# VHH binders against Fructose-bisphosphate aldolase 1 (cfxA): the designs that were tried, part 3

Target 1, 359 residues: Fructose-bisphosphate aldolase 1 (cfxA), of Cereibacter sphaeroides (Rhodobacter sphaeroides) (p27995)
Amino acid sequence: MALITLRQLLDHAAERLQGYGVPAFNINNMEQGLAILAAARACDAPVIASRGARSYAGDIMLRHIVEALAEMYPQIPICLHQDHGNNEATCLSAIRHGFTSVMMDGSLQADMKTVASYDYNVDITRRVTDAAHWVGASVEGELGVLGSLEKGEAEAEDGSGAEGKLDHSQMLTDPDQAVEFVQATRVDALAIAMGTSHGAYKFSRKPDGEILAMRVIEEIHARLPATHLVMHGSSSVAARLQDLINAHGADMPQTYGVPVEEIERGIRHGVRKVNIDTDCRMALTGQFRKVAMESPKEFDARKFMIPAMKEMEALVRDRFERFGTAGNASKITVIPMDDMAKRYASGALDPAVATAKAA

## First folded at step 17 (VHH; from q4 with S33T)

Design s3
Fold by ESMFold2, fold request of step 23:
Structure s3 (fold): chain B 359 residues (1-359), chain A 121 residues (1-121)
Amino acid sequence: as target 1 above (359 residues)
Amino acid sequence: QLQLQESGPGLVKPSETLSLTCTVSGGSISSRTYYWGWIRQPPGKGLEWIGHIYRTGSTYYNPSLENRVTISVDTSKNQFSLKLSSVTAADTAVYYCARNPEYYEGYFDYRGQGTLVTVSS
């Protein structure tokens, strides 16, 4: 079965009256892939399987893992996405190895730590989209830097991210600049800075409302209705996962992620792709710690991995249900990349821009 | 003001099926935010989570009960239900319906007053 492109999947997500969101899960090994696809089959949900910047599987192994998953679950559309690409070579190499979607993260320089200029971001991202679209692959770009509005500090996603103190212009995407960026680069999806963070140390207090800069989401979506918004740093950091880990040998500070209610609000206002990695890694690690503590004589890796996969599956099912992804896999007919390339060449997928005042 | 009301038979014979309904008022069971579930308290013991269900029918069950439990939703009546098959005296308990903002069993932010179900011949 042909893998689905990110563009086709997110176009489908936007077609409904209210639309839905698609969680994008990092896959580092076979066990994560199996847990995600078991949940996807249970929910009838399409999947974005992401290679993160620090994935140890690499493009070739992940392609073959996903190909095996597609054979095991032929009813589930799978988008194979390379996340946080640091340069053209990384993105084009992923496409050549069979990825149907790539992210060029030009908000950072190639070291994935130094904030890049707007002009750098436009230039490198446009070069990736030109090449990717010729072969039908989708491109996600990023405008803005991930960070916490609560603390005004930068954060990393899977080891990629700026360091130090940020001002508001670096933490929130300028909607005017977003329109210019999309027109110049032709990205299919845009990650915007809306105040989210990565990892286990997101917020210092329990969020009780508008933690995300929702006005930024709403304004950008209103002006760019055909460009799908991406939420990075959007794991919820569920209390159960922190409790599981800390009850079994860790001493992690209490932190809070983005409440699922806030993610659902973002989806209603135009977010279509929601990156989730931290909760999945905490679920796996928590179950490993539990088995290790409760059964100190256990040596069989299967006794560690099977409960870990079940914990991750339960989390993934919840995200498919709450984001509205569930029930949509059976409604999708995958468009092969060669046909997507023809659609790009015709101009049918060119950026669309709307203004706040059309009259 | 959300209210949860349990209803169903107070007596069930051993080996038969316990069946309860929860009627929700002052809120919608079609909420995208919440799970709707059942907990119970056997005499002289603590609360035990049975399971919960999302508006779409997706369920999570206590592993110790999963072979005997079915939870269902009826969105048109704003109700959800519990069926527990093959009951024994150990299933005698006060049964509560409850709301859970999370997919896991550790949080119940609202519950009903409960209904006693006794398993006896």
Scores: ipSAE 0.434, ipTM 0.795, lowest interface PAE 3.1, mean pLDDT 86
Fold by OpenDDE, fold request of step 23:
Structure s3 (fold): chain B 359 residues (1-359), chain A 121 residues (1-121)
Amino acid sequence: as target 1 above (359 residues)
Amino acid sequence: QLQLQESGPGLVKPSETLSLTCTVSGGSISSRTYYWGWIRQPPGKGLEWIGHIYRTGSTYYNPSLENRVTISVDTSKNQFSLKLSSVTAADTAVYYCARNPEYYEGYFDYRGQGTLVTVSS
C-alpha cells in the first residue's frame, strides 16, 4: 500500500462528525515499528510514523523499516513524517527518500538552537511548503518555541531546542499571528507552542492552565477552524510507567507529562496530530528492565524485546482508542502524491481566507 | 459514587461456560477515560487479570485465557459481561469486575465486591 500524506490523514480526521486525533509515534527501530503496527492492526488505526533523531538508524534504514511495515500491513495507511526539519535541504532530502510529510521547524534557525524571527519562519516555511506541495508532500509548520513555561527554557531533543531563557511571548503561539502564518505559508498542519516540551521532564507538577496553555489551542482553533493543529511533546509520562522503570533498576526523578484528558481536549479543538515519543520509550525500557531483573539468566534479546514490544503496543492501542483514531484505517482511501500535487496546484487545499467583514 | 456489582451463577459445571455480568452505577461505561474489566482470585492465589473492554467494544485479554474469554459491553444498560468457556476446577475463583483508567492490565481503581464462582461437577 502506498504511504499516505499527512494532509490526507488529517483531513480525514477533521471531517468526521467527531473529529479524531492521530498520534505520531517515533520509530527508531524495527521493534517500535512492529509494536505500533500491531496496535494499529488491532485497532484499525492509521499511523503516523515519525522520524526523530536522524542519527540513530539513518534515513535509509528507517525508510526500509517503514516500507517493510507497509508491506506487512497493507490495510493500514502509514504516513512517514520527518519531524523538526531545520532547513530546505533537510526537508527535501526527506521527501526524496520517501517521506510523505515533513515538518519545517522555522521557530528556530537552521542551527536548531537560536530562536528565529517571525519573518524568517514564514520565509523558510513557505519555501519548503511550495516545494513539497509541488510533489504532493505535506508540510507541518511550527509557530512559537516549545519549552517549559515554568522554567522559561526549552529542552533539547535530538539536537533541537532553543537555548537560553525565553519569555512567555516566545513560548506561546500567538493566535492572531497563527492566522497570518497559515495564510502566508499554506502549511498543512501547525504545531502549537503552549507549554509542552520534549522529554520526560515536562512539568514539575500536575499541569494546570498556567503551565499547559490549552487555551492557546482553543483560541487558535476559533480563528482557524479548518487548520489542523499539532501538539508536540505530548507524552503523558504516567506514574505507572515511572514506577515500572524505577522498580526495575532505574532512578528516574518524579515528573509529569501531558494528561491524556488534556490531549483529548485539544482534539476537540482542532488538534489532529499528537506527537508521542517519551511514553513509548518508557514502556519499552521499563518492561525491558523488568525482564532483566526478573530473569537474570536470560540472554536472548528476543525474550527482552517481546515483552517490551507488548508494553509499547498496549500504550499505542490506548492512544488510538482515546484519541478516536481506532476504527478509521479501513475508512481511508489513500490518494497518490501526484494527485495531491494537482490538488495543491489548483488551490483546492489552500487555507480559507477569513473574509474581512467589511465594517 | 461509582459502584460495580457482579451477578451470575455461583456454580458452573466442568466444560460449561461461566457467565457473569457487571452492572455499573454512579458512572458511565461510555466514558472515554476508562476501560472495564474482569479479574479473579483463585483460592490461596493472587489476583489474575482476565481482560478488559473499551466503550467501543475493543477488547484486550490475558493471553493465557484469550481463547476462552469473551467480554462484551452493553452501553444501554451500563453493563459489561464476561464469558469464560470450557471451565475447569482451575477456574474456581472470586471474580471481580473492575474499572481501569489505563489500558494496562495491572491497575484498577475500582472494583466490585466480587462473586465466588465454583466449578464443580
Scores: ipSAE 0.639, ipTM 0.845, lowest interface PAE 1.0, mean pLDDT 94
Fold by OpenDDE, fold request of step 23:
Structure s3 (fold): chain B 359 residues (1-359), chain A 121 residues (1-121)
Amino acid sequence: as target 1 above (359 residues)
Amino acid sequence: QLQLQESGPGLVKPSETLSLTCTVSGGSISSRTYYWGWIRQPPGKGLEWIGHIYRTGSTYYNPSLENRVTISVDTSKNQFSLKLSSVTAADTAVYYCARNPEYYEGYFDYRGQGTLVTVSS
């Protein structure tokens, strides 16, 4: 089966009677891929596979892993997505390597550290969108800077993250500006800055509306009801996983992530893609550590990885179920990218922008 | 306020099937947020997780009981049920229906008052 584009998948998610969200899981290795697809098969869920660290396995390896997975699981639509592209070359390179979706993160300059101007963001994102759409690939844009509202700082993930002190105005997507941005760039999905950050240390306490601004999602959705919104840094960092890790040789400080119920709230308000990485990392390494501690004579990597994969699979399946993703894979017929390109060319996929609703 | 109430016979003969129903009020089992499950506490022992079910019908069972346990959900009645087949004296316990906000065992944020089920001839 051909890989599915982000746009097609998220359109499907939005068009269901009860719209659903699709978790986007990072894939860095074969084991993560297998765990994700096992979960997907178990509950009939489509998959967004996001590239992890660029320097870990590389695009070629990742492509082949995903191709193998697609062959192994032909009934599961898989979207291969490049996360946080920093410039045109990076995004186009991903497309060349078989990615059906790319994120142009124009919230930062090409150095992946410096906060970019709005004009910069619009210009570079538009260029990427134009190029991608010519060949049917989907584009995610980002408006606002991801980071902790508590700290006024961002956490870097795979080299991407704002440096320095940030103002709240920079870390919260402006709803009115979002309307303009979508119109100008024609992105297929919009990543929203609303207080989430990458990593495990998102919040110092159970988050509330002051440090997790779900209102921003709601306000943007009201203005852009047809635009697919994306939540980044949306691992929940469950206490159980923390305990699992810490009980087996780690020293992870207590932390809080994005509550699943808040993610569900987002989904009810136009969120269609939910980025999750830290939870998967914790699941894998937690069980890995457990095996290491409980089986000190074990040296076969498979004996470590099998339970790790099972834990990750369980987590992934939970997210598929709770986000409404489960049960939808079989309902999707993948549209080839060439056909998607035709749809873009015809204007059929142009953004529908609603007038801003008064608060 | 969310309330869970167990119902069913308090006495079951050996080799028969234990059947319980949980009626949920003040909340919907159709919620995407929660799992609904059963736990039990045998006399003098700790709590044991039996299993739970998601609104879609996906079930998760304790491996030690998996071959004997069936959990089902009726969203139209806002109920879910437990069947435990081939019961023995070891299955005598206070049974609780519960709500689980997580996919894993061992954590429930709400549970019923419990019902004693005695396995005896």
Scores: ipSAE 0.522, ipTM 0.799, lowest interface PAE 1.1, mean pLDDT 94

Design s3
Fold by OpenDDE, last read:
Structure s3 (fold): chain B 359 residues (1-359), chain A 121 residues (1-121)
Amino acid sequence: as target 1 above (359 residues)
Amino acid sequence: QLQLQESGPGLVKPSETLSLTCTVSGGSISSRTYYWGWIRQPPGKGLEWIGHIYRTGSTYYNPSLENRVTISVDTSKNQFSLKLSSVTAADTAVYYCARNPEYYEGYFDYRGQGTLVTVSS
């Protein structure tokens, strides 16, 4: 069964009367995949399965996991997405290995640490976009640097993160520049920097507009109403999960993530992809720990993973429901990448030309 | 201000079905943000989660009660209801309808005043 491209999926999400968001969950192993697809089946949700820049299981294994999942769940469109690609080779390699979508993170140089210039970002992203579109693969770009506005620093996760002190101007996507960027690169989705960061320690307090700049999303959406926006680092890091973990042998400091209601706000303003990883990690490991503590004689890995998967499944399902993803899988007929390529070639998927307001 | 109000009979006979309705005011149950559910507190015991429902009709039940519990939502009336079948004395409790900002059963931010339901012949 053909995997769905990000562009097709997000177009579908945008075209619904009540536009919905699609969570992009990281998948590193079989158990995560099973949990995600079980949730998807339960609520009829399409899936974005994301792989980070660094592979845990490797591209081959991940591909086969996703292929297996696709076979097991033929009714669920699955988008296999490479998160935070650092250069052309990485992105193309992903496509070669069956990824239907790639992110070229040109906000950073190829070292995934150094903040890149705008020109660098445009150039490399455009190249990737051109190449990907030739074969029907979707491309996500990133403008601005992800990081904590409180700290002026990015947190590195999976090898991607700016090093050093960042200026807020670097950490917030410029709405006007976003317009130019999308026009120049023709990306299918745009990751927005607005104060989110990867990991569990996104905020030192419940975030407000000062440290989570949802306004940036709104402003960009106003300028680019047809562009699919992406929220990164959008785990909510619920207190419950923190408690679950800490009650069972961990020592996680209190932290705050992106409130679900803010994500919902984003979805109302053009966000169509929501990256969530930390929440899944916490759910999985929290229940794992619980089993470990409550069943000290247990040594069957399955007995640990089953409840862990169940917890993750519940979380994933919650996100599908709350983001409006649920109920949409059955409405989607997957377009093969070759056909998507034709659509790109025809110009049918080109960004809408911002009508120059005649001053 | 959000208000939840339980309504229904305070007395139910054994083996019958307990039925309660929660009327929500000052907020919409159609919100994507919240689950709406029921909890109960038997005399001398702690709070027990019964289940909750999402605006789409997706239900989540306490496994211990799953076979006997039905929660439904009426968005047009801004109400949701609880049915608990085959009640016994063990089901005597103060029942609360609640709003859950999380999908997890243990978390609610608003609840009603509660209504005592006694199972007695």
Scores: ipSAE 0.340, ipTM 0.716, lowest interface PAE 1.7, mean pLDDT 93
Fold by OpenDDE, look of step 17:
Structure s3 (fold): chain B 359 residues (1-359), chain A 121 residues (1-121)
Amino acid sequence: as target 1 above (359 residues)
Amino acid sequence: QLQLQESGPGLVKPSETLSLTCTVSGGSISSRTYYWGWIRQPPGKGLEWIGHIYRTGSTYYNPSLENRVTISVDTSKNQFSLKLSSVTAADTAVYYCARNPEYYEGYFDYRGQGTLVTVSS
């Protein structure tokens, strides 16, 4: 089966009577891929396989992993997505290597550390979008900077994260600006800054409306009802996983992530892609540690990874169920990228913006 | 207040199918938040997870029992059921229905009082 583009998948998610969200799970190795697709098969769920760290497995290896997975699971639509591209070359390189979707993170400059201007963001994102659409690939843009509203700072992940102190205005996507951004860039999905951050240490307490601005999503959705919104840094960092890790040799401080209920709320308001990485990491390493502790004589890596994969699979299945992703893989017909390119060229996929009802 | 109650025969013959039903009150099994499952405790042994089901019918079973276990859900009755086929004396246990807030076999926040099922000729 051909890989599916992000736009196709998210359109499907949006068009269902009960719109659903698709979790985007980071994939860095074979085991993660297998866990994700095992869950996907079990749940009949489409998959967004997201690459964050380019330096770990590399483009070639990751491509082949995903191709292998696609061959093994031909019934499962898989979107191979490049997360947090920093410039045109990175994004186009991904497309060259078989990625069907790329994120151009123009919220930061190419160094992935410096907050970029709006104009910079629009320009670079538009260029990437134009190029990607010529070949039918999808583009995710980002408006606003991911970061903690409590701390006024971002956490870096896979080399991407703003440095220094951030204002709340930088960490919250402006709804009006979002409209302009989508119109100008024609992105297929828009990552929203709303107080989430990468990593496990997102919040110091259970999130409330002051530290997780779900209202921003709602406001943007009201203005851009046809635009697919993306939640980044949306691991929940469950207490159970923390306990699993800490019970087996770790010293992870107590922390809080994005409640699943809040993600579900987002999905009800136009969120169609949900990035999850930390939870998967915790699942894998938690079980890995457990095996290490309970079986001190074990030296076969497979004996560590099998339980780890199982734990991750469970997590992935949970998210497929909770986000409504489950049951949809079989309902999707993958459109070839060449045909998608034609659709883009015709203007059929141009963003539709709701006319602001004059308050 | 959420209540879970097991029901079914307390005696099953070897090779037959154990069948139990859990009736849930004070909460809906149609909730997106929870999974509904079964655990058991054989005499003198620890708790063993059997499996669970989601509102959609998605199931997850203990691999050791997977071939013999069927869990089903009836949202109209706010019930879910367990079938365990080809039972032996090893399946004698107190069986509990339980609620799980996560897709994880080792965590339940509520469970029933349990019902003893004895496998005997």
Scores: ipSAE 0.626, ipTM 0.838, lowest interface PAE 1.0, mean pLDDT 93
Fold by ESMFold2, fold request of step 23:
Structure s3 (fold): chain B 359 residues (1-359), chain A 121 residues (1-121)
Amino acid sequence: as target 1 above (359 residues)
Amino acid sequence: QLQLQESGPGLVKPSETLSLTCTVSGGSISSRTYYWGWIRQPPGKGLEWIGHIYRTGSTYYNPSLENRVTISVDTSKNQFSLKLSSVTAADTAVYYCARNPEYYEGYFDYRGQGTLVTVSS
């Protein structure tokens, strides 16, 4: 079966009476892909398979891994997504290699560390969407920068993200700017800076911070109902995974991620794509470490990776269930990219903007 | 107030199927938050996780029991059930139904009073 575009998948997620969310899982190797798709088959869930900002396997390998997964699981729609693209060349290269979705992260300059101006972000993102939409590929943009609302600081994740002090305007997306940005760039999905970080919940949840983020999400969604919202920096850092790793030779400081219940609240208020990477990597590493410690003479890599894949599969199944993704794969008929290109060309997929901006 | 109540036969013959039902009151089994499961305590031993189920029917089972266990959910009756096939005397235990906010076996935040099931004849 053909790969599904992000736009089609998230449109399907939004069309329900109560919309669902789709976890986007980074894949760095075959084993992650197999674990994700085993979970997807068990849950009847469509999949977003992501290439992270720092590619381990590269576009060609990932394209072929995902093609193999599609042959093994023909009932499961798979979106192949390039995350945190740093410039046009990165995004267009991914599309050339068969990715059906790309993210142009113009909130940062090409070094993926220096905060970019709004005008830079609009300009580079619009150039990517123009090119991508000609061939039917979806584009995700980002407005705002991930960072701790408690500290006013950012920390990079998987090689992407600003580091250091941020002001408040960088940490929360301005709804008026979001409308302007989407109109100017025509992105299919928009990553929202909502004040989340791994350390934000350590001593107490800030109900006002959570409420404010929901109001931003709700306001943007109301004004841009056809533009799907994305949560970044949203791994939960499950207590099981921290315990598993630290019991088996790691010394990771205790940290707190975004509680799954907060992700579920975001989904109820218009979030449709949720990036999850840290939890998956911790699941693999934790079981790898466990085998290494408990069986110190074991040399066969499969004896390490099979339990690692099972740990990841259990996590992935939970996310498909809790986000409401489960049960939807069998309800989707994939639209080929050529037909998506015609839909973009007709204007049928242009941003839908509430009249409040136009007043 | 959330209450979990086990029901079912207290005596099962060897090689037959143990069947229990848990009735949930003061809460909804259709909650997105929780898994619903079974644990047991054989005489003189600690608690053993059997498995749990999500509102959609998605299950996680103890690998040592997975070939013999079926957990089912009936959201219209606010109930979930356990079937354990091919029982032996080793399956004699106090069986508890329980609620788990996590997908993994390590945590149950509520449990019933338990019901003794004896395998003999």
Scores: ipSAE 0.424, ipTM 0.778, lowest interface PAE 2.9, mean pLDDT 85

